# VH-VL binders against Increased recombination centers protein 19 (IRC19): the designs that were tried, part 4

Target 1, 188 residues: Increased recombination centers protein 19 (IRC19), of Kluyveromyces lactis (q6cq02)
Amino acid sequence: MVLIKSRKSIVTATNVCINSSSKFYLTEEQVQSLGDKEFLTASYRRFLRMRQFISKRQMVKESYTTYLRYKFKIEDFELKRSKLLSVSGMSAMDFRSSVQKSLCFLIKAFSISDAYSKDMIDDSHKCKKIIKNLLTVDYHRNRIINRSSNMYQYYRKDFTFFTDGQNIGLKQFEENLMRLNECLGTRL

## First folded at step 4 (VH-VL)

Design s29 (from x2 with heavy chain Y100S S103Y; framework fv_disitamab)
Fold by ESMFold2-Fast, scan of step 4:
Structure s29 (fold): chain C 188 residues (1-188), chain A 121 residues (1-121), chain B 105 residues (1-105)
Amino acid sequence: as target 1 above (188 residues)
Amino acid sequence: EVQLVQSGAEVKKPGATVKISCKVSGGTFSSYAIHWVQQAPGKGLEWMGRIIPIFGTAYYNQKFKDKATITADKSTDTAYMELSSLRSEDTAVYFCARGSYDYSGYYFDYWGQGTLVTVSS
Amino acid sequence: DIQMTQSPSSVSASVGDRVTITCKASQGISSWVAWYQQKPGKAPKLLIYAASSLQSGVPSRFSGSGSGTDFTLTISSLQPEDFATYYCQQYDSYTFGGGTKVEIK
């Protein structure tokens, strides 16, 4: 974990409060006023800045960068969500809010503020474990895909879900992560 | 085009060990699972196990876990299956097959020609 | 463990006939079914994957259908080269059906 001494924001399991600007956070003004392309660029840069805190190991940093690229450039989140949850409607959470909450989840996972209570520190440990498991699962998934070009295209309209006896845990993890996304309003 | 070429027929005595090779050409060896299938004389197909070469770790049908050892050599694009403590009931044609990934698992898009292993006194 | 029950075990047919082969899974396997053709002394050849997707190079007279537990392979107009044994396979955990031999009447 990395300590952030300033009281830049408060993050909880169910909500996010951002009350000051930071190179790691988006301000309320930025979330409201930036154009879509500028918002995505500013968000991507902040996720990329978190790379330094994910792990000391170069391989894990590379896995993080690969997953980040997938999320921003390739993933069809709503299609993935609809398939995993067997629903037809779009997520209720505003896109910008969900991206911001995902960033705050990452910051909470790998940074401790001097404003954090013991309960907030315990929550941060849980968030960190979720992110570590996510990156481990993504690494495993990349290793079983039979075309390198398909490493970043996990969900297509014609795909069926993993139920292979060797990878039932992968499908279960993805379903659980999407249910967590619904609860928290994130896009992990 | 993708081709899987297996080693030639073997005749072994009971208790012996045999190692069958499967060389893959024309495709990305490391990105595909290689599966092994047994077919006893006049019988159907039975899955034995698979290896994903980039992991190097094999997975087995429980029936064959004490009989078969599956390995891969990424530098030569070759998968191997070794059968130990051979008995007459191990007499069969053994096929290797390339697993093409559907989101649900692997279907076998290309097959080797088969290797007949005969176990007799 | 998932069992695949294939029927019939054999069928006698003439060139031009429609042939239907069925496969039943002991539990739901969505569309994770492949069909293979095997001629005597030869390796199996993939015909259909994902229950209904035709493999490249396979004649259009072959088709697959079904989902859940019940699956069917159909040959719309049997040709001389189609006399062979056919196998279904679920690829959730890799169990084959018992095979169906398509023989000349």
Scores: ipSAE 0.000, ipTM 0.444, lowest interface PAE 19.1, mean pLDDT 77

Design s31 (from x2 with heavy chain S31D Y100R; framework fv_disitamab)
Fold by ESMFold2-Fast, scan of step 4:
Structure s31 (fold): chain C 188 residues (1-188), chain A 121 residues (1-121), chain B 105 residues (1-105)
Amino acid sequence: as target 1 above (188 residues)
Amino acid sequence: EVQLVQSGAEVKKPGATVKISCKVSGGTFSDYAIHWVQQAPGKGLEWMGRIIPIFGTAYYNQKFKDKATITADKSTDTAYMELSSLRSEDTAVYFCARGRYDSSGYYFDYWGQGTLVTVSS
Amino acid sequence: DIQMTQSPSSVSASVGDRVTITCKASQGISSWVAWYQQKPGKAPKLLIYAASSLQSGVPSRFSGSGSGTDFTLTISSLQPEDFATYYCQQYDSYTFGGGTKVEIK
């Protein structure tokens, strides 16, 4: 059933189909020619627009918003990468390209149409599972740290992670996600 | 109403690189796979590869894996194929085509007009 | 790779004739066959998919049949605009037949 119909998207009870319009995507010109501040602002707004497709549940929307804020305002990606992968030097992937690829990954995860091939649907489901696992891990991290403002500081001041926590897989998850980022050119 | 419009003919010297575009109009670019097919002068059709634009995933015929790079720009509804280290045997008409899925793979319901690439010295 | 052997390589025919083109796969491909028409200097045009399904807008004089390894395209009454080269394609792994040129007698 179609619940909301527009030129740029169709939302049903079971599916969301996102057209390749500029509302959800950045144009090549925007990726190449915007100033750094304008590029980040345009990108952040597009990630925020995806919040409606992530989940209908308020708690998940809040987790998504918190994670976006972390990525855009707090994260030192290159430092995090160097620590998790035990490498020196910067990522080979262009910053703007990696942000664009991350947005495309998110759109792929939540855009499904009856016109898609089985390969497209299967790939979408895999991307969606990665995003849901990421948000679940972030939710548990917030629960372990009763002061959420401190949850991301350990990358700079203390790289030991939560070795004594109930979620022993936190470091392994973050390492695996960073290895995925290396393969795909993303910044998830 | 669906149309695939390709870039114009190219004449290149051996060793050069060429990038061919395929712009999709009148349909949803991201909902379909875009395939590339080579046709050498006076010869038949040979599949080169495809891209699934929404996933950025490209698949290649092994014969063309080191020759062709297929990409897509979802914001402009355009697929690209780049051919590197051109040789005289790369002289051909290159077609893009839209794939429709049936059971195990894709048949091609709409085709671009073709782009002639001539490699000569 | 799956090989598609198309026969004949050429056929000379007159307007009103029944033309039959055959395509043989080197292994079973169910009904995963499409047929295309290509006129000189132009892009191929889809005629038939799923071995026997007529593409919208294609004249009813075109028909496809077959399953497994043996497939046939039939033009029941050849028209002047039908003089072209025809290709079969298996779409399990995307190989084309060598083509059949339908020429004026």
Scores: ipSAE 0.000, ipTM 0.462, lowest interface PAE 16.5, mean pLDDT 79

Design s36 (from x2 with heavy chain Y100S Y101F; framework fv_disitamab)
Fold by ESMFold2-Fast, scan of step 4:
Structure s36 (fold): chain C 188 residues (1-188), chain A 121 residues (1-121), chain B 105 residues (1-105)
Amino acid sequence: as target 1 above (188 residues)
Amino acid sequence: EVQLVQSGAEVKKPGATVKISCKVSGGTFSSYAIHWVQQAPGKGLEWMGRIIPIFGTAYYNQKFKDKATITADKSTDTAYMELSSLRSEDTAVYFCARGSFDSSGYYFDYWGQGTLVTVSS
Amino acid sequence: DIQMTQSPSSVSASVGDRVTITCKASQGISSWVAWYQQKPGKAPKLLIYAASSLQSGVPSRFSGSGSGTDFTLTISSLQPEDFATYYCQQYDSYTFGGGTKVEIK
């Protein structure tokens, strides 16, 4: 992505993200100069600000907050990736770049209007569908495991959730999402 | 290890349609973007478009949007490009290439051998 | 649309020579530049990506440099197998340079 130095920046090329201020994205200077803690805090705040755009439904907002906290506090992305893709190497994508691309994916899903080209509108609709499906799957995962157990335990090294035939759909969705992450450089 | 194998050369008459295949082996087909590049005789490289198999929809260079249709079949690990209403200026070698993602877009790490399409009366 | 201006269009060189090819983008593209080698009748081969990263299996005599708008491919000591056409590409929106033909002097 090219970050233009204007106040209302459009991040391109095939990944178009609209932002009207640093309230919704990090500038190139911030991405390069912030310390790790500062980068994570600033990124988390921007993801959290997107909550207002994903849905008016309280359940969806709660699912989003829960998933966001999982991504920033709990997830071992490389372990999850290795289990889903059956690979031993680490992701080639730089961590900060992948976080920024993920934020842009979210902005693209909820900020592109009907005034844009058909390719951009179609891409925005697919991004929105992916996010909505992700949150729906996350909600059902929480229901399956119950609140007495951490709902993300199934990515632990000792968990064999994927051997259960009744959970094959959940596994397949997450494999597809991880393959999408590989193609786009995101960490959805 | 990773290999892209394209269909053989084609000779077509003006107005005809041609469909070129690109079979990918040695990797997970749906984990990568497949791009198409045109090279006219004695000329340079020009990007035509790409498909990410997991989405199933293609993006095109505006120059080629009315000429080319790019599709993918995950079951056979094969991408296709169809050229319609062929004219003599469509005579070219067509390459498929695998895109590896780097921050803003895709660089082309592996290429097919190319398919020559000749349009003659 | 981002234009890539590649220079020179051709270079006559001898084995052992240092060859430098330049590529200028019409707008800032960070390090989103790849370099490809194409021999007559063959497909292009990736040499460099991210402006300066050497692709696995490519000889160390090839190197890339630059950021922003100005990019360079260098062959430190030209070998017989290096006579080919070289293309730069920006992969923000996929435009290629016009190519540089490296010919025997």
Scores: ipSAE 0.000, ipTM 0.488, lowest interface PAE 13.1, mean pLDDT 77

Design s38 (from x2 with heavy chain Y106R; framework fv_disitamab)
Fold by ESMFold2-Fast, scan of step 4:
Structure s38 (fold): chain C 188 residues (1-188), chain A 121 residues (1-121), chain B 105 residues (1-105)
Amino acid sequence: as target 1 above (188 residues)
Amino acid sequence: EVQLVQSGAEVKKPGATVKISCKVSGGTFSSYAIHWVQQAPGKGLEWMGRIIPIFGTAYYNQKFKDKATITADKSTDTAYMELSSLRSEDTAVYFCARGYYDSSGRYFDYWGQGTLVTVSS
Amino acid sequence: DIQMTQSPSSVSASVGDRVTITCKASQGISSWVAWYQQKPGKAPKLLIYAASSLQSGVPSRFSGSGSGTDFTLTISSLQPEDFATYYCQQYDSYTFGGGTKVEIK
């Protein structure tokens, strides 16, 4: 039976289903017609609304909010990409399309319909694992940064922290995630 | 625009292994699942399995799980299907086809031309 | 395992005839049904997806209907180029119907 039903989502005893007509998705009008700042604001609100589905644990919710803020306020994605992949030139995917694809990836990770086939459910679980892994890595990165001399330098200069060789595991994770971004056209 | 191009026909002896390729061009290879379909001579279509290249996840029809191995190389936009321990009943045309990996588009919108595998003594 | 039972196995029809092909799923599959046309020696071609949506470039004489377990492909006015075998497919877990051979004349 349905426990919670709204225009935003449907929650059953075992699953959450986020409808395509819901406020969690960006409309075609929003993707094509809004100015850049308005588009980013609309996108940020959608990502923030997903916080409720990420985890019921406060620490994980806080990690999600911190990561989201970093992505929207601090990150220089093209610089990060060029450093991690050792390439010149901009990514091939349009900025708005990549943000929209990132939101769809996140929704897919946490939305399972009763109509989903087994391989669709398996795919959703794979996406969910990727999101949970990146939040875990980001949580540990922030703990290290907060206790290290490189705390503010990391946020201010992006990747300077990883070039000193001491955080090889974090660098490898960031590189793998950026390679995934290249394949999917996302900005995770 | 989007093309799936398969490797050429193969003639193999019983017990041999064959590996068929499916090269995707003109589209976003990594956003799709690549499916493999068997069609025995004069018979219908039978789904064998699929791979989602970006996740590395292969999923098989139970009938073919011990016969077929599906892999993909994202760097060359190519999917592969390997058939082991070939028997005469494996003689068929093998098709690759693409579908979106998302719930809205998993039907097969583009197909390869097919690869005939003949198992003969 | 979802079984797709397609009928008839063959039909002989004249140009201008209305042809109806049916497909029955062994369990509910919503609208997750596609129809394909296969001409001799060629790869299948997508005609209909989501039970009733016409693929771009496919003539409007082709239409699909149904939901749940019972699905139908209709060719409203058969043309000579429609000589082919037609397959239904459920794309929840990917099973095909047995096919229907449409012979002109």
Scores: ipSAE 0.000, ipTM 0.489, lowest interface PAE 13.6, mean pLDDT 79

Design s39 (from x2 with heavy chain A33K Y106W; framework fv_disitamab)
Fold by ESMFold2-Fast, scan of step 4:
Structure s39 (fold): chain C 188 residues (1-188), chain A 121 residues (1-121), chain B 105 residues (1-105)
Amino acid sequence: as target 1 above (188 residues)
Amino acid sequence: EVQLVQSGAEVKKPGATVKISCKVSGGTFSSYKIHWVQQAPGKGLEWMGRIIPIFGTAYYNQKFKDKATITADKSTDTAYMELSSLRSEDTAVYFCARGYYDSSGWYFDYWGQGTLVTVSS
Amino acid sequence: DIQMTQSPSSVSASVGDRVTITCKASQGISSWVAWYQQKPGKAPKLLIYAASSLQSGVPSRFSGSGSGTDFTLTISSLQPEDFATYYCQQYDSYTFGGGTKVEIK
């Protein structure tokens, strides 16, 4: 059953198929030619468009928007990375490449462009599981800690992660996600 | 500069198992699919299967599902393929190759040098 | 699944000749086609990806075209180092064509 058909996407009852010619993808020309601020704005808008495909549940959509704002406006990725991986050097990954890879990860998680490969479909399901788990953990983190700028101070040099034992699982999740970022070349 | 280096040639008897390795250097291992391709003597290329090291997930060509087991070790940037219950028709050169995990790079950009497996009595 | 039918199986050619190899997919595969060159005793080398994109370091005499089901590799002026076997591949589910041996006339 096709619910919505456009040049950008085909939405069915069970899946979203996003055509590679759609406005959901960043073109190679845009990745190479845009200025830094324009690149970030274009990327942010594309991540934001994916909100419609993340979940039917309003809380999940809200968690996604909150996390996206954090990533683009607030996060100090290199400080967070150095703290979680206990390393002193900066990431070797190209910034624009890592942002594009993150967008491609998200598109792969929630769409199947020309879905006739079982290999692609299986991989898509695993990516979707990662994103859903990420958003669930972020939701619980925000409930444990005040939804303020203070909750993002975990990665400051003079701040230690949870040491009470109560939040060891959260710390371990953050470390595992950062290790995943290192492997995939993403900034999830 | 990316290089895929495979283990050396093997000679096995019928019924034996063999495990060949593919070490990736000079580039990112975990974000790529590592594929295995069979080439029988004088014949063409046939895809056997792949693994995505970051997910630890292998996927196989139906023809090779009962013959091959593909694994990976992220700590050594090495993928493995084990062939079980070897028969004479398994005699072939086996190549590893990489393709990016995202659809923008699924094609095989780098290949290993190949490993000859000979099955003879 | 998706079959790739490659033709011809072999072609005899001289240095300077234009060589054309075709590949037909059993179903639509967009532009998800790569072409590889294999010399005797060596691993295949990527020449073309996405049906028409030239891999870095590959001479401009190699070109690819096509979309959907019909694809072509062209060598505009054959050189001595180009005598090899060429394979097409669709990389949605990774099937190869049967190969085309380009040999000395």
Scores: ipSAE 0.000, ipTM 0.517, lowest interface PAE 12.3, mean pLDDT 79

Design s40 (from x2 with heavy chain Y106K Y107S; framework fv_disitamab)
Fold by ESMFold2-Fast, scan of step 4:
Structure s40 (fold): chain C 188 residues (1-188), chain A 121 residues (1-121), chain B 105 residues (1-105)
Amino acid sequence: as target 1 above (188 residues)
Amino acid sequence: EVQLVQSGAEVKKPGATVKISCKVSGGTFSSYAIHWVQQAPGKGLEWMGRIIPIFGTAYYNQKFKDKATITADKSTDTAYMELSSLRSEDTAVYFCARGYYDSSGKSFDYWGQGTLVTVSS
Amino acid sequence: DIQMTQSPSSVSASVGDRVTITCKASQGISSWVAWYQQKPGKAPKLLIYAASSLQSGVPSRFSGSGSGTDFTLTISSLQPEDFATYYCQQYDSYTFGGGTKVEIK
């Protein structure tokens, strides 16, 4: 299999659900009133602020920063989704809403509120395990790809899904993560 | 000019073991998987297993899991396959081949010349 | 375990003929199919990967097509150096077809 070259995502705003609480969240005004470029910048800054909560270890923080760069600058999410799920057509979830939900997922994973019930705390722990596993998988994938090429780039024309024996697990992880994205409305 | 160069032909008695080498040159050894393929006389190709040198762990075709042991030495850019408890049915040409980690879409782009193993009494 | 059924097992052809070889997977494998040429006493050579992508250095008379379960290798105008055995391979879990011997008529 040979994939078409990766393209930049295009923002189309329609409807968003915003969690409150200032510095780490997007305001309702920001989500609804900002232009596309300004929305992406505001979102990226909030994801970057979460870096302090991901891990105390520098290498994990660096893996997180690398993954954010991939998500915001390189990933063609709709192309990746269509390939992993073997579907045609675009995601039903509004782009801005999916970015917002992804930020809320990350905040829930690493910033347990004093208002959380025990069930919400258990959910938080599950979200945290998902993000930690994601970063571990991305670290291994990045090492493999960067050794084979000088530029890290997912799902471009020269790449296929990981189908080698050891890489079957990576492919299955990506498929499972994309199915999770469909269920939650996220873009992890 | 990537080359995979295999060790020479072997003649073994039943019950013996044999270890075949595959030296990779002209490309980055650890960035690729090294696969092993069996071809019995007058028969087709059958995949045996592979090793990804960066992970150090081999993966096998179920048929060959008790017969073959695949290893790699990153310092010499060499992969090995050891066949144990040799029987006449193991008489075959064994090939090593290179596969991509980031894209198996190219499949096996370079092959070794093959090593004939003859099991005779 | 994905099985690859290749047909025909042999074909007799003359220089200039169009030769078509087919390969059927026991389950859907997208486009993860490669085709190899093997001459007697030699290692296989990659001709086509991803069902239809021509390997660098391979003559344009070779082409591949198909997706899902049915795949085809075509040689548009057979040359003397093309008399060989051809193998398809799915590379999701690495199984080969039984091979097709292209021999002189």
Scores: ipSAE 0.000, ipTM 0.436, lowest interface PAE 18.6, mean pLDDT 76

Design s73 (from x2 with light chain D92N; framework fv_disitamab)
Fold by ESMFold2-Fast, scan of step 4:
Structure s73 (fold): chain C 188 residues (1-188), chain A 121 residues (1-121), chain B 105 residues (1-105)
Amino acid sequence: as target 1 above (188 residues)
Amino acid sequence: EVQLVQSGAEVKKPGATVKISCKVSGGTFSSYAIHWVQQAPGKGLEWMGRIIPIFGTAYYNQKFKDKATITADKSTDTAYMELSSLRSEDTAVYFCARGYYDSSGYYFDYWGQGTLVTVSS
Amino acid sequence: DIQMTQSPSSVSASVGDRVTITCKASQGISSWVAWYQQKPGKAPKLLIYAASSLQSGVPSRFSGSGSGTDFTLTISSLQPEDFATYYCQQYNSYTFGGGTKVEIK
């Protein structure tokens, strides 16, 4: 049941869904003309605005914020990619394009539109599942590794030996996510 | 330099099945969605479906969901489309195309050369 | 589903002419429109994506415009190699226009 509709969102009993996504995207001029710091700041603000659509639960919103901070402040994406995929080359995707595609992925996961075909609705649902799984895995990783130390275990040579059983599962998830990033041109 | 190379032309009888291949080279196979498009003789383009190799799940145009099966083999960088229970109206050129994601969906930046499937008794 | 109505079905033109092809969506599709060129017996080639973005390697005489429901492909000065069939596509749910054949006058 739809409870409230607005230009920005549709509120249901369980979720808040984006009804109009245009204001969450960077303009073409912003993508092309902003300096790197300004681009990342503008992008970060847009990702942060998505927090309300991730979940109504405060703990999930906090997990999202923690993961977002990691992506923008801590992550060395190319190093992580080289470790997870066992490759020596840089990613083919321009970093600004990949940041935009990541924002599009997130918006798609939480968008609702009468224009969407059944296949696009199914894709949206799958994107939402990926985001939920990502945050769940990140929450469990934080239980093992204190992120305030700025150390992420998947950068380590001994990642698979750090904790019995759990690190192997975490590494497999991270590898699968990085392969998805290669397929979609994202930086999830 | 990115190339999609499709298998050769096929002539089939009604009721037969055919499996068309699309081999991707010059880029990372799993980095992009692979789409299939039908073009009947003298007609326009019609989207059939797509697969993202890393997901393994194919999505279909409703018109083709009982006719076509789209699969991918990451080990050989090859996507496949199988057409079942062939009828004369399935006579067409079938294209594979690489999808590039933009906001809502995929536009097709590179195309295979096409595979002509002729169904005749 | 979203229908794409392309016009004209064909146009006869001379080298140096300005050619305009239009495409109308049955519902709003933002800028999720691509344009393709297809020569006889060949695969389509991407010209324009996101309604107005020129694909790398495509001559600057090609341009796209529009948003929402009304879209246009323009060839500013037709060249001999431009005689082909052109298709618009919405990539919200992947429907193509009927095509426009650009023929020699």
Scores: ipSAE 0.000, ipTM 0.476, lowest interface PAE 14.8, mean pLDDT 77

Design s75 (from x2 with heavy chain A33T, light chain D92K; framework fv_disitamab)
Fold by ESMFold2-Fast, scan of step 4:
Structure s75 (fold): chain C 188 residues (1-188), chain A 121 residues (1-121), chain B 105 residues (1-105)
Amino acid sequence: as target 1 above (188 residues)
Amino acid sequence: EVQLVQSGAEVKKPGATVKISCKVSGGTFSSYTIHWVQQAPGKGLEWMGRIIPIFGTAYYNQKFKDKATITADKSTDTAYMELSSLRSEDTAVYFCARGYYDSSGYYFDYWGQGTLVTVSS
Amino acid sequence: DIQMTQSPSSVSASVGDRVTITCKASQGISSWVAWYQQKPGKAPKLLIYAASSLQSGVPSRFSGSGSGTDFTLTISSLQPEDFATYYCQQYKSYTFGGGTKVEIK
């Protein structure tokens, strides 16, 4: 049953299918020719448009928005990477490609078509589970550290909060996610 | 109308540290990546690294990763490159350049005037 | 690392001459090549990007061609202001050619 059908997406009670020509994807011009600020703004808008497919629950949508703001406005990805992987080298990945791959990962997680093979459907479900686990961990992280403007400070050079025994599970999840980022070229 | 203006020439002794500035005018500092290029006397151009000002994240040529530190101050539209433990072989003109993204990486559409760093006893 | 081999190292030419400079990459770089002009004591100036695209404000006598590993910069009719050193650059991982000095005959 089709609930919403447009040139850009087909939404049913059980499925979302996002057309590759839709406003949820970046254009070739946007990937290849925009300035870095304009590219990031265009990317951020695409990530925000995906909010409608993450969950119907307002709290989950708010958690998603908070995580996106952190990723685009606050995160020092290379510092976080170096701390989690205990490496001194910088990522060889182009940041623009990594952002695009991250958007594609998110679209794969929430877009399923009747034309998809069983393997493609299974991959989509795995991606969706990773995103939902990420948002759950982010929610718990915010509750543990604080609920105010000091959120995410545990990635600072001089902060050791997540190495404490009580927080080992958070660090382990973040390490595993960063290893996944290395394999896929993403910035989840 | 886009202009990159670098700080003036520096003369340093071996072992010293120098910090070079590159101020971007033309209203697009956050939209572009700033790169640094070394040119030794009578030699060609060598890429040192870049910074994405909006992220504050720097990427380095492996040859320069322990020598150079690249930073940016978005409030003043200025990029910096600091060179540590200077030796005579660091004597060169250092250029900043604005990176314009095309498909795989950046070409350099505008350049600073260059900063001569001389390391002598 | 991707090596850019530029030839010739220098060329002596007269006003009105056609000048051709070549650049060879050690591995495939598609069309990710830029060409720069540098005059003594000055910063480099972008002439060509994406192997063949002319930068705004650059005279039409400059042209670029090539793809994959072999690239060429051509000046169809050399002018007095064109005596300079020219550099190719691949921008997949940012290496420059050794430069070609175009000097007066």
Scores: ipSAE 0.006, ipTM 0.578, lowest interface PAE 9.6, mean pLDDT 81

